# Designs tried in a protein design chat: VH-VL binders against Counting factor-associated protein A (cfaA). Part 1

Scores and structures below are computed, not measured.

Target 1, 212 residues: Counting factor-associated protein A (cfaA), of Dictyostelium discoideum (Social amoeba) (q54z64)
Amino acid sequence: QFISIQKYDFSGNCKNSSDSASSFEASSESAAICMQNDLLSGIVTNEGVCLIFNEVPTTFIISTKGDYIVRSIYDINDNNCQGGIIENKAIEIDECFVECADDYHGSTYLFSTETSLNYPSNTFMEISYNGECDGQWKTSFNYLQYYIVNKCNVAHEIETHTFSVGCNSTSSWVSEYAGEVCTVEPTVTTSYPIVDNCGDLDNSNFIDYCNI
Below, numbering starts at 1 at the first letter of every chain, in headers, positions and changes, except where a header shows other numbers; Kabat numbers aren't used for antibody chains.
F is the ipSAE of ESMFold2-Fast. E and O are both the ipSAE of ESMFold2, at different seeds. Each is the mean of both directions, binder to target and target to binder. V2 is 0.75 times the mean of E and O plus 0.25 times the DockQ between their complexes.
Where letters were taken out, [cut] stands.
Atom coordinates printed by the task and the answers are left out, and those that the model quotes come from them; centres of patches stay.

## First folded at step 1 (VH-VL)

Design B02 (framework fv_libivirumab; at its last look DockQ between E and O 0.69; V2 from the best seeds 0.00; counts 0 for: pae E 2.6 > 2)
Fold by ESMFold2, look of step 2:
Structure B02 (fold): chain C 212 residues (1-212), chain A 122 residues (1-122), chain B 112 residues (1-112)
Amino acid sequence: as target 1 above (212 residues)
Amino acid sequence: QVQLVESGGGVVRPGRSLRLSCAASGFTFSNYAINWVRQAPGKGLEWVAIIWYDGSNKYYRDSVKGRFTISRDDSKNTLYLQMNSLRTEDTAVYYCAKGGYSYGYKYYFDYWGLGTTVTVSS
Amino acid sequence: DIVMTQSPLSLSVTPGEPASISCRSSQSLLHRNGYNYLDWYLQKPGHSPQLLIYLGSNRASGVPDRFSGSGSGTEYTLKISRVEAEDVGVYYCMQGLQTPLTFGQGTKLEIK
């Protein structure tokens, strides 16, 4: 099974929290809405794969009963998740929730499990896979991170800076906007070449894919 | 306690070679990317090179590319910098710094060594 | 290469007063994941650099609450709410978005 992590436009309330709300439970003061039109980005991963989530090395596994996901958090520089686990958090499956950074800022998530590999169309994707560097990433897939193209995002912890992601067959870009929405001309657009980074025989491989 | 101890610095003439070592302890060395950062006398910090935890992904600043080689020996918990064709501009204190750079993500340098001095002069 | 420019290059502060250091990048440090890849380091006299702030605003372990970071895109600020004698040294910003990793020129903080 695969674990799907979807990030949506922030829709919750963080005012009555002095710290981030628990992922395993939601309070009556926290509400969230995860509608398809609000989807911004996501991750699809196998269980136990080391990846970066919210800027920390993390693994996810599905509980033995299949009723929640365990997020294990590692030291920020533990690139391979081989050190000791700093913290475990339980995450409710198929329940939209908010993870708060402070009283006014947070992220809205939906965690689910899937029997087949699914990801939205019109995305820029960053894909991790193992084994032979042959471009056949689905057979040795670790995880992928996707970003919905041409969708307005709010920069982390600053609501007045917004951005959108775009791509084509040769490049990707990030367009930044000064306002709370992406409707004006971008103030800056930064372009990147499409990556196909294959390590030596036994290293993790990374490939960018513009799925349009 | 995390420790990083650089060694192998010295005074050499231009065009010669020098090999720096950084001995690591107090953490699982094989899990982490390690960097070389240098500081010329009276100047600011300058990143030199990084090697990923798997040992095969290496990146260098342009001014040292082709002359310097970063490497690691995980069985000895040791980082190396082979410095060939040294120039007077390479004169600096060289620090090793613990911290990673993964594709699409950034890691901060949470621990630094005390540095070893390289002087390239006639 | 991303050029990092600090301002001011030197700062003289009365103990107990606030201080502010700016860092500009020649290219946005905002990644498509929504985070800004900017760190701050302090090098005290006679010591190696030490991490203060990572990802623009996160305080490193053991760093006092009087240090804070802010900013986005190409402009970042380190603030010290009340300067103490132990804060003397050179402050560097660094971008970690792409290789080569690059530092600002440094800002020397002194007590008046």
Scores: ipSAE 0.464, ipTM 0.760, lowest interface PAE 2.6, mean pLDDT 84
Fold by ESMFold2-Fast, scan of step 1:
Structure B02 (fold): chain C 212 residues (1-212), chain A 122 residues (1-122), chain B 112 residues (1-112)
Amino acid sequence: as target 1 above (212 residues)
Amino acid sequence: QVQLVESGGGVVRPGRSLRLSCAASGFTFSNYAINWVRQAPGKGLEWVAIIWYDGSNKYYRDSVKGRFTISRDDSKNTLYLQMNSLRTEDTAVYYCAKGGYSYGYKYYFDYWGLGTTVTVSS
Amino acid sequence: DIVMTQSPLSLSVTPGEPASISCRSSQSLLHRNGYNYLDWYLQKPGHSPQLLIYLGSNRASGVPDRFSGSGSGTEYTLKISRVEAEDVGVYYCMQGLQTPLTFGQGTKLEIK
């Protein structure tokens, strides 16, 4: 059993920045919608794996209980989940919701379960191994994180800059755009080699995979 | 309260060796990458080396690679920098700096020691 | 290696005036997770450096709200809305995106 966390573009407004889950005022404008065409990135994980998710300032383990996925939240500096649980958050399976945090506007999320490993095509993926990085990640990974290529994303700033992710068999890149849309020529593109082996400082126990 | 206390600095001649220590307290030492950062008199900050939380990854600036060795003893909550073949250009205050998370995506220095002075002169 | 360039190199301000320091990187510091890996540090005379701003715009614990960080990609700004005497020192930007980690050359802030 796998747990899938999908992050979607959020077009609404976040007003309460003290919560990591949806806490803006109820209205038709704030309705959560998880349309596949708005998918930006996601995580696929095994149950019980300690996760650090950079888009929210929490460290957590995920488990399933009935109709719910439970996130057990640890101190952000507890990067192996060996300390005390700070909070348990239950999320209804297949329920779209908005998450707002102090350090960004907000995103729409969907938590689901899969009996077989499933991840979208046209993605750049970072794969965390459990044990040795031997290339057999489909049967031995801790979790994987994917980014949809050629999708417009907003950088973390009040004065927004946008970017898109791309990759091929040898490189991945981030293309940045002036302003709020990715429809003009990028102002800068930064390229990185595809990392096939663990041991990189930036990607300790991670490898890269361009799933095009 | 997080504290980092450096020691082991001194005055040495070129070509000699020194071993710096950084004693850490107030956090789970074994969970964090720790850095050495130096500052020559009247000059800016210069990153020297990092050691990963489990000791598996070590990175150095090019000018010290092969001469300096970073290591840690988690049972003593202590970081080390073995400095061999010292040059006059290595003269600086050496700071121990607590890095971000072991997963490597939040590299910033939230706590710094007071520094220990290394002077290499003939 | 990513090269960090600060401007101005020195700044003299009367207390209560605003101050602005710029930092430019030789390549983008934007990660695909949407964060800019740019930090700001202050080194007061005779003291160790201290963290002011991390990941572009996040204020470190205990840092007054008169300090703010902004920017994305290759251009970043640290602003102090109303400079106070205790703000004297050298300000450094640093990129944390990749090794070797690199600092700007520093900007010295003095009170007139």
Scores: ipSAE 0.506, ipTM 0.760, lowest interface PAE 1.9, mean pLDDT 82
Fold by ESMFold2 at other seeds, look of step 2:
Structure B02 (fold): chain C 212 residues (1-212), chain A 122 residues (1-122), chain B 112 residues (1-112)
Amino acid sequence: as target 1 above (212 residues)
Amino acid sequence: QVQLVESGGGVVRPGRSLRLSCAASGFTFSNYAINWVRQAPGKGLEWVAIIWYDGSNKYYRDSVKGRFTISRDDSKNTLYLQMNSLRTEDTAVYYCAKGGYSYGYKYYFDYWGLGTTVTVSS
Amino acid sequence: DIVMTQSPLSLSVTPGEPASISCRSSQSLLHRNGYNYLDWYLQKPGHSPQLLIYLGSNRASGVPDRFSGSGSGTEYTLKISRVEAEDVGVYYCMQGLQTPLTFGQGTKLEIK
């Protein structure tokens, strides 16, 4: 089985935690509430794979009965998740979660399990895979991160600032906009070449893919 | 507690070599990327090199490529910087710093050593 | 290389008053994941640097809440709401988006 993490457009108000400033507990709601909003990005991963989730090294495993996911959190910059686990969190499957940083900043997620590899069309994808660096990632992939192209996003934990992701066969880009809306001309667009590299020895490979 | 202690600095003439060491403790050294950052007298900070946890990914600032080699010995919890063909411009305090990763991941240094001084002078 | 430019390069502040330091990058530090890859460090006199703020606005462990980071894209600000005597030193911004990693020139904060 695969673990699917979908990030949806966030609205509303997060409860602040004056008594526990460093930790907010995610709020659970039915999946239908998340899916009223636009899907912005997501992750598909195998169990036990070390990845960066919300900028924190993390592994996910599915419970033995398959009724929840355990997120294990590692020390920052522990990029292979071989250090001690700092914290475990149980995550409800098929329920909408809100993770908050403060009263007005947060992210909305839906965690699910899937028996086959699924990801949306019209995405820019970043893929990690093992073995021979040959671009044939599907049977040996670790995880993939996808971004829906031409969707308006709000930047994390910084004053309101919007952006969209685009790509073609040779490049990806991030377009930034003044204010809350991506409908005006971008103020800046930053372009990147499509990555296909063996960033370390043949034991960890990375490939970008514009899935248009 | 995390601790990083640099050694091996000294005074040398241009064209000579030095080897810096950074002894690490208080964390599982083999799990983390480690960096060298330097600071010339009266100047700001300048990143020099990084070695990833697997020991095979190494990146350098352009001005030291081909002259400096970063390496690690995980059995001794020690980071090294072999500095060849030293120039007067390499004069600085050299810090080792824990943190960073390649491929779009954030680079920041949560712990720094005390530094060791390298002086390159005729 | 991404060039980081700090302003001002020096400031003197009366204890209890606010301070503000800006940092501008030659390229946006906003990643497609929605995070801004900018850090702030403090180097106190005679000491090695210490991390204050990472990813634009996150305070490192043990950093008082009177320090705050803000900004996005190419413009970033570190604010100290009430300067204390222990805050003296040189403040550096650094971009963490890509190698070679680059720092601003530094801003020296002094007490009047």
Scores: ipSAE 0.590, ipTM 0.812, lowest interface PAE 1.7, mean pLDDT 84
ESMFold2 (binder alone), look of step 2: mean pLDDT 93; pTM 0.955

Design B03 (framework fv_libivirumab)
Fold by ESMFold2-Fast, scan of step 1:
Structure B03 (fold): chain C 212 residues (1-212), chain A 123 residues (1-123), chain B 112 residues (1-112)
Amino acid sequence: as target 1 above (212 residues)
Amino acid sequence: QVQLVESGGGVVRPGRSLRLSCAASGFTFSRYAINWVRQAPGKGLEWVAIISYDGSKTYYRDSVKGRFTISRDDSKNTLYLQMNSLRTEDTAVYYCARVPTYYYGSGSPFDPWGLGTTVTVSS
Amino acid sequence: DIVMTQSPLSLSVTPGEPASISCRSSQSLLYSNGYNYLDWYLQKPGHSPQLLIYLGSNRASGVPDRFSGSGSGTEYTLKISRVEAEDVGVYYCMQALQTPRTFGQGTKLEIK
């Protein structure tokens, strides 16, 4: 089985509403929205894989325990998860949730398990192999990360910025925008050839896939 | 073991040039942005420059723009700081420091830091 | 440029007593991804700076749990619950929200 982590566009408010007759805890949970039209990016991985989370400076291993997916978090500089565990965080499977920094800013996530995987359409994917690069990436990958093309993503490289990803059969590109919204002409667009044969990059076990 | 080691410091007169190096080991150098940070004797930390993981973006402190150039050679796992037209106020210990950056990277924190190399600009 | 202001500039404590250092930014360091782009560093005498806390409240590996970071937006605090002799040095906050990266002026911690 596979573990899926999906990140959705934050469209909710982190303040709780109590105008409903339902429980206030249920009203808070109702603020979390994981609609497929709001999907921004995701990771699919096998259990026990050491993951470098590119969007946050953390290293972690994911496992399942009962109705929970457990993230074992390691030091930011531990690239192989051989050091001590800093923290274990348990997330309920198939429950959409929002992590709030304040009343207006947050991130929306869904953690789930899959016995079979249907790859999301309109995505750019980076697929990692566990040592063997044999072209059977849809069934023998270590983990994969994907971005929904033409969606605005929030990121911080050196300066605060937003970006969108695009691709076709021969190239991928990242368009960066100066502000927090991808509404104007991009400041920079960088293009890369699609790495569609395993081993094309020196000492790399990744391939790219444009699923358009 | 993840580490950064600076070299190239020394004593120079105002108006002269010096090139600093920062040798990286124990990690995939080409995946990280690297900073130069300096500290004048008895003073606080002062950020100098940063270069992105792919070398496409460089940023500088205003007081060193046009005089200092940050660059990298990923085949040698080495970062450079070319310092031209040195001034007495450039006297400091220079540190290199790694930061996790990528198009979707976090940009924080600075870790590890090197041991530092001393630059003295005196007349 | 974002201006970082620390207080106090110096602090002298008896071993086992708590210490608190404040850091204020001229602009909010909370980004739309939900993170506060403020880090804390310690520089022991004769040593390079070392990471203590990153992204507001996350303790770095190997850092004792007596150290904690809190705050959001423009006001941040570093707390040491029980100061020990090895905690002597200069503490710096740094904003990582934008370039240039800027540091506070530093807080010197000394043992009585």
Scores: ipSAE 0.065, ipTM 0.634, lowest interface PAE 6.3, mean pLDDT 80

Design B04 (framework fv_libivirumab; at its last look DockQ between E and O 0.03; V2 from the best seeds 0.00; counts 0 for: pae E 19.2 > 2, placed apart)
Fold by ESMFold2 at other seeds, look of step 2:
Structure B04 (fold): chain C 212 residues (1-212), chain A 123 residues (1-123), chain B 112 residues (1-112)
Amino acid sequence: as target 1 above (212 residues)
Amino acid sequence: QVQLVESGGGVVRPGRSLRLSCAASGFTFSSYAINWVRQAPGKGLEWVAIISYDGRNKYYRDSVKGRFTISRDDSKNTLYLQMNSLRTEDTAVYYCARSLYSSGWTRDAFDIWGLGTTVTVSS
Amino acid sequence: DIVMTQSPLSLSVTPGEPASISCRSSQSLLHSNGYTYLDWYLQKPGHSPQLLIYLGSYRASGVPDRFSGSGSGTEYTLKISRVEAEDVGVYYCMQALQSPLTFGQGTKLEIK
């Protein structure tokens, strides 16, 4: 089974939500609603894979009965999740929740489980995989991250910029915008070639893919 | 307590080989990608190579590709740099540096540095 | 290769005054994951480098809050709100977006 983590556009209110501000559980006054048209990006991962989630090294596993997901949080410098677990958090499956950065900014997440690999169309994807660099990532991937094309995202440098992602069969690009919304014209657009086979100069087990 | 210590530097003539070692302590070595960074006398920093936490991904700057080999022995908490066909432009202090995040990607900062070991290549 | 260009290359500052160091990249360092892969290091005289700022604006463990990083697109800035004698050395920016990892040429900060 796979764990699906979806990030949605946040339109709620984090003001005075102290008990839920750093939690994956929904709060009563800002209860999350995960509408598919608000989907921004997501992760599909196998159990026990070490990845950076919400800025910290993290693993996810499905509980024994399959009724929740356990997030294990590691030291910020434990990039392979091989040290001691700092904290375990239980995450409700199929229930939207909000994680707040401050009173006005946050992210809405939905965790689910899937029996087969599934990801949306109209996405730019980055795939981490194991094994030799021979292009067989679908059968050996660790996790993948996808970004819905032409959706506005907030950069992690708070109160500075927003961005959108685009791609076609040969290129991907990131368009940056001033302020908190992706309106009008981008201030910068940067394009990259897509490597849709394994053969990158870096010999990486990480491939870009435009799923359109 | 978290520490990286380089050794194996020295004076050699062009065309010779040298092997640098970097001994790690105070952290789980097998969780981290490790880098070599060098600094020629009076010059700035220059990244040389990185090896992923599991040793499967190795990346080099173009000027050393094919001549230098980065490797690791996790049972000894030791990183190595085998430097073959040395040139005078390889003269530098060589640092090992731990990547802050071990993603197998080149997207890391270096949070722990060794003290450096000096390699001098001169005729 | 992503070229990193620092300005100024040398800076003399009276203790207690602010300092600002600029770094320009030949392409944006913002990744589609929303992080900007720009780091800052300080190499004090006779020492190895130490990490100050990572991902554009995040302060490394133990770094005083008088150091701050900012920037977007291809322009980045390291600011020191109040320069102290211990801040002397050479400051480097580095891009960590893609191989080969590349440093700026360095900015030497000295006190008057």
Scores: ipSAE 0.083, ipTM 0.659, lowest interface PAE 6.5, mean pLDDT 82
Fold by ESMFold2, look of step 2:
Structure B04 (fold): chain C 212 residues (1-212), chain A 123 residues (1-123), chain B 112 residues (1-112)
Amino acid sequence: as target 1 above (212 residues)
Amino acid sequence: QVQLVESGGGVVRPGRSLRLSCAASGFTFSSYAINWVRQAPGKGLEWVAIISYDGRNKYYRDSVKGRFTISRDDSKNTLYLQMNSLRTEDTAVYYCARSLYSSGWTRDAFDIWGLGTTVTVSS
Amino acid sequence: DIVMTQSPLSLSVTPGEPASISCRSSQSLLHSNGYTYLDWYLQKPGHSPQLLIYLGSYRASGVPDRFSGSGSGTEYTLKISRVEAEDVGVYYCMQALQSPLTFGQGTKLEIK
């Protein structure tokens, strides 16, 4: 089974407790909203793979009954998830939720499980895999990350800096924007060649794939 | 404590100018889109303009384009509406209204309204 | 511009009885994200408008559960299961799908 992690445009309200204004209390209980048109990016991973999630080393495992996912968080310096687990969090499968950074900022996620490898079209993908460098990554992959092409992403949950990702058969690029929206003119665009990095030297195989 | 307070209304002759202010308190003003909505005497509600959280996107109803300018000063937690070339049909109570979600999308409902300020344009 | 048409324009309701207000849009308010961008407001006499319902059916904070919103296609309905004296005022629907944002003409609710 694979674990699919989808990130959507932030929705909802992370307000914990606020002074009332005017005539009634403002206490949000709005449900997070995970509509497919709002999908920005995602990860598909095997169980127990060490990856960086929300800037910290993390592993994900499906519970024994298959009804939730356990996220295990490691020390920020434990890039291989070899030290002790700092925290475990249970995540409901197929339930849209928000992870809050503060009262008004966060990320919206949907976790699911899949029996086969699936990922959306119109994406730029980066795949981590093991084994031979013959381009057959699907049966030996560790995880993949994808960005929906030309969707506006927030660079950090609290920042107003945004970016979009594009690609074609030879290149990928990241365009950065100064504000909350990705307007027509980015402040900087950085281009990279499409790479099948199968270097023996670091024992890490990566492939970039423009899935248009 | 979440509050919007309009000011700057008054009685003016047609063709004159007026600037409305909307002072915000009790929330992070710089995170929200804010709207102007007006209501002519005995009439319904009419949306006038919106400004995004960062001030970069501004939208107006057609009847005020080129005459009204919405702006914000986040350091003062204040929204403005500069109203030039006023016409008698601009006579209304003007409300400022906060968009519900902090992302500043134009598709939001208005969850916090001010008390309104009255603009009367008559000769 | 999306035209919003409310009916009835006025209604009188016996306290404790249900009330229903309709709002028709000149085009569907359903966005591809699955939400319907239709909001309802109440303006009590002498007061600013207040949000009742957003996204077609979500109640705003502090709004009693006797208020509900529904709709499909271009037809939307605000229902009050049991009208109380404090519900008097003018009800407005608003579309938030596209600029310019537009309101219905209002429905005045009175107690009989």
Scores: ipSAE 0.000, ipTM 0.421, lowest interface PAE 19.2, mean pLDDT 81
Fold by ESMFold2-Fast, scan of step 1:
Structure B04 (fold): chain C 212 residues (1-212), chain A 123 residues (1-123), chain B 112 residues (1-112)
Amino acid sequence: as target 1 above (212 residues)
Amino acid sequence: QVQLVESGGGVVRPGRSLRLSCAASGFTFSSYAINWVRQAPGKGLEWVAIISYDGRNKYYRDSVKGRFTISRDDSKNTLYLQMNSLRTEDTAVYYCARSLYSSGWTRDAFDIWGLGTTVTVSS
Amino acid sequence: DIVMTQSPLSLSVTPGEPASISCRSSQSLLHSNGYTYLDWYLQKPGHSPQLLIYLGSYRASGVPDRFSGSGSGTEYTLKISRVEAEDVGVYYCMQALQSPLTFGQGTKLEIK
């Protein structure tokens, strides 16, 4: 059984002014909507894996308990989940909810379970092997993170700065736009080679996969 | 108290070797990636190497690849930097630094630093 | 390699006045996840470096709120709203987006 975490665009206002941007504090659950057209990125992981989820800067382990997915949250300084648990947060499976960084910036999340590996098309993916990279990522990955290609995103904590992700078989790129929408020509585009084996670029235990 | 303490520096001639040590205390050493960062006299900071929390991934700046080896002994809470074929441009204070949020990747911030140990390579 | 360039190389500030330090990268530090992998460090005279800001704008534990980080694309700024005597030292930006990790050349802040 796999756990799927999906991040959606949130264009509403958050209901809480946050004095702590690092909390997994859910807000406006009744206003939350998880439409596939608003999907920005996601993670697919096995249970019990220590994750560093950079979209919400925290470290956690996920497990399932009945109709709930439980996030055990660790201090951001604990990058292998060996310290004390800061908090346990239970999320109903298939419940769409909002988490807010401040009064203006938030994201919508959906946690679900899958009996088989499933991920969307038109994505750029980073696949983790937990230190063991054998090229058989569909059967041996630790977790994978995907980003929807050519989807306009708001950069964290910058309201007038947007970006999109793209890829092909040989390269991935991030295109940045000065405005609130990605319809203006990019001000900066940064390209990277696709790392399709752990022995490639920087001998990483991550590989890239362009799923177009 | 969370701390890192470097040792093993000294004065050596070019082509010689030194092994630096970094002793960690006050935190779960085996959970963190650790870095070596150096600073030449009167100059800025220069990243040297990183070792992942499990010791499986190691990354180096190009100028030290093949000459320097980073390693760790979690049973002793100690990080090492074996420096071979030393050059005059390796002269620097060497700091060990703990990765804040990374499990061993280059996407790091360094939240805890040691006091440094001085390496002087002179003819 | 990503090249990090700081300006100014030095500045002198009267206590209580604001200070601003710029950092430019040779390419954008924005990752596909939406975070900017830019950190700021302070090295006080005779001391080891200390972390001030990580991921572009997040303050490290214990860092006063008079320090703030901002920026996008290739241009980043560290601001100190009210400089205090204890802020004297050399400030460094660092990119953490890709190997090798690279620092700017440093900006020396002096009290005058």
Scores: ipSAE 0.498, ipTM 0.771, lowest interface PAE 2.1, mean pLDDT 81
ESMFold2 (binder alone), look of step 2: mean pLDDT 93; pTM 0.957

Design B05 (framework fv_libivirumab)
Fold by ESMFold2-Fast, scan of step 1:
Structure B05 (fold): chain C 212 residues (1-212), chain A 121 residues (1-121), chain B 112 residues (1-112)
Amino acid sequence: as target 1 above (212 residues)
Amino acid sequence: QVQLVESGGGVVRPGRSLRLSCAASGFSFSTYGINWVRQAPGKGLEWVAIIWYDGSNKYYRDSVKGRFTISRDDSKNTLYLQMNSLRTEDTAVYYCTKGRLGELSLYFDYWGLGTTVTVSS
Amino acid sequence: DIVMTQSPLSLSVTPGEPASISCRSSQSLLHSNGKNYLDWYLQKPGHSPQLLIYLGSNRASGVPDRFSGSGSGTEYTLKISRVEAEDVGVYYCMQALQTPFTFGQGTKLEIK
């Protein structure tokens, strides 16, 4: 069973913002809307997989319990989820909700479960393997994350800045913009080669996929 | 634009206390983990402490555990470092630095100009 | 604690010539998510440190393309293809795989 975490554009009000202990906790803010046309990015993981992302190293496992998806958080020094659980965070399955970063900026999220792998088109995807990397990523990946190409994202950490992701068969890039919209010239564009075969880089268990 | 402004440094005798502040602007303060890093005169960089974006997780260098306390006030966009039982070895410029970008492989490390702490007798 | 070792500790370079700095970790910085948690910073004389390279090989915003990072696991290299006068300072590698986060000793780059 797969767990899908989808992040949507939010153009509503975030007055009465909440500083939730987790970026995924439900908000008491204004109406939440999870329309596919507003999808910005997402993560797909197998249930029970030990995950770490690029924020300060922490590990967590995502599982299901009743009507909830539960994130079990482990110590920062536990890189394999074998130690004791520090905290459990529960998020209602199929409930669209807003998480507000401040009184004016937020993002809309939807957590869901799927029996088959789904990923949207027009995406740049980064796919992680745990252990074997045989090129058959659809049946052997650990988790994947994707960005809808050419969509404007609020930089989660710099709310006066925005970014967009693009890719082609040989490269991916991130364009950063000063300000709240991606309609002016980017201030910086950073390019990366597409890594399309695990093992092409020494000790690497990931690939990139430009799905456009 | 992102700014981090440290203050609260000074000259103190061993055993005394100081509280450092880091005033943040230009980003959502509450969504970032924030670090303190120090540098003794003529020496290298040394990580001191981090507080996670939610304030729930705090980690310290062993030599400051029990003496230093990191905290944050998200309503004021301000990070603090309460330094008790100061030692001559704590003499350094103290920098505030913001943490990483969440779901992307990119991150933004912005450093303040630092505030100087001198512990001498 | 993870120990970070840099070499050389100092180097002098004629402008326009290349420079290379090595960083070795006491254990692998490659995480199960496929990322190498190794960053490079530059501290110019009298200035705060600035990020050059993150996660092993990615240039930070505004960093010239003459800077590049490579390596994986326990061995990392920072290269400057054509050194300029503004590159003078102390270069540090740092691991962010686990706390305490640790820096190398620093490498001082000077112009001949």
Scores: ipSAE 0.000, ipTM 0.486, lowest interface PAE 12.2, mean pLDDT 77

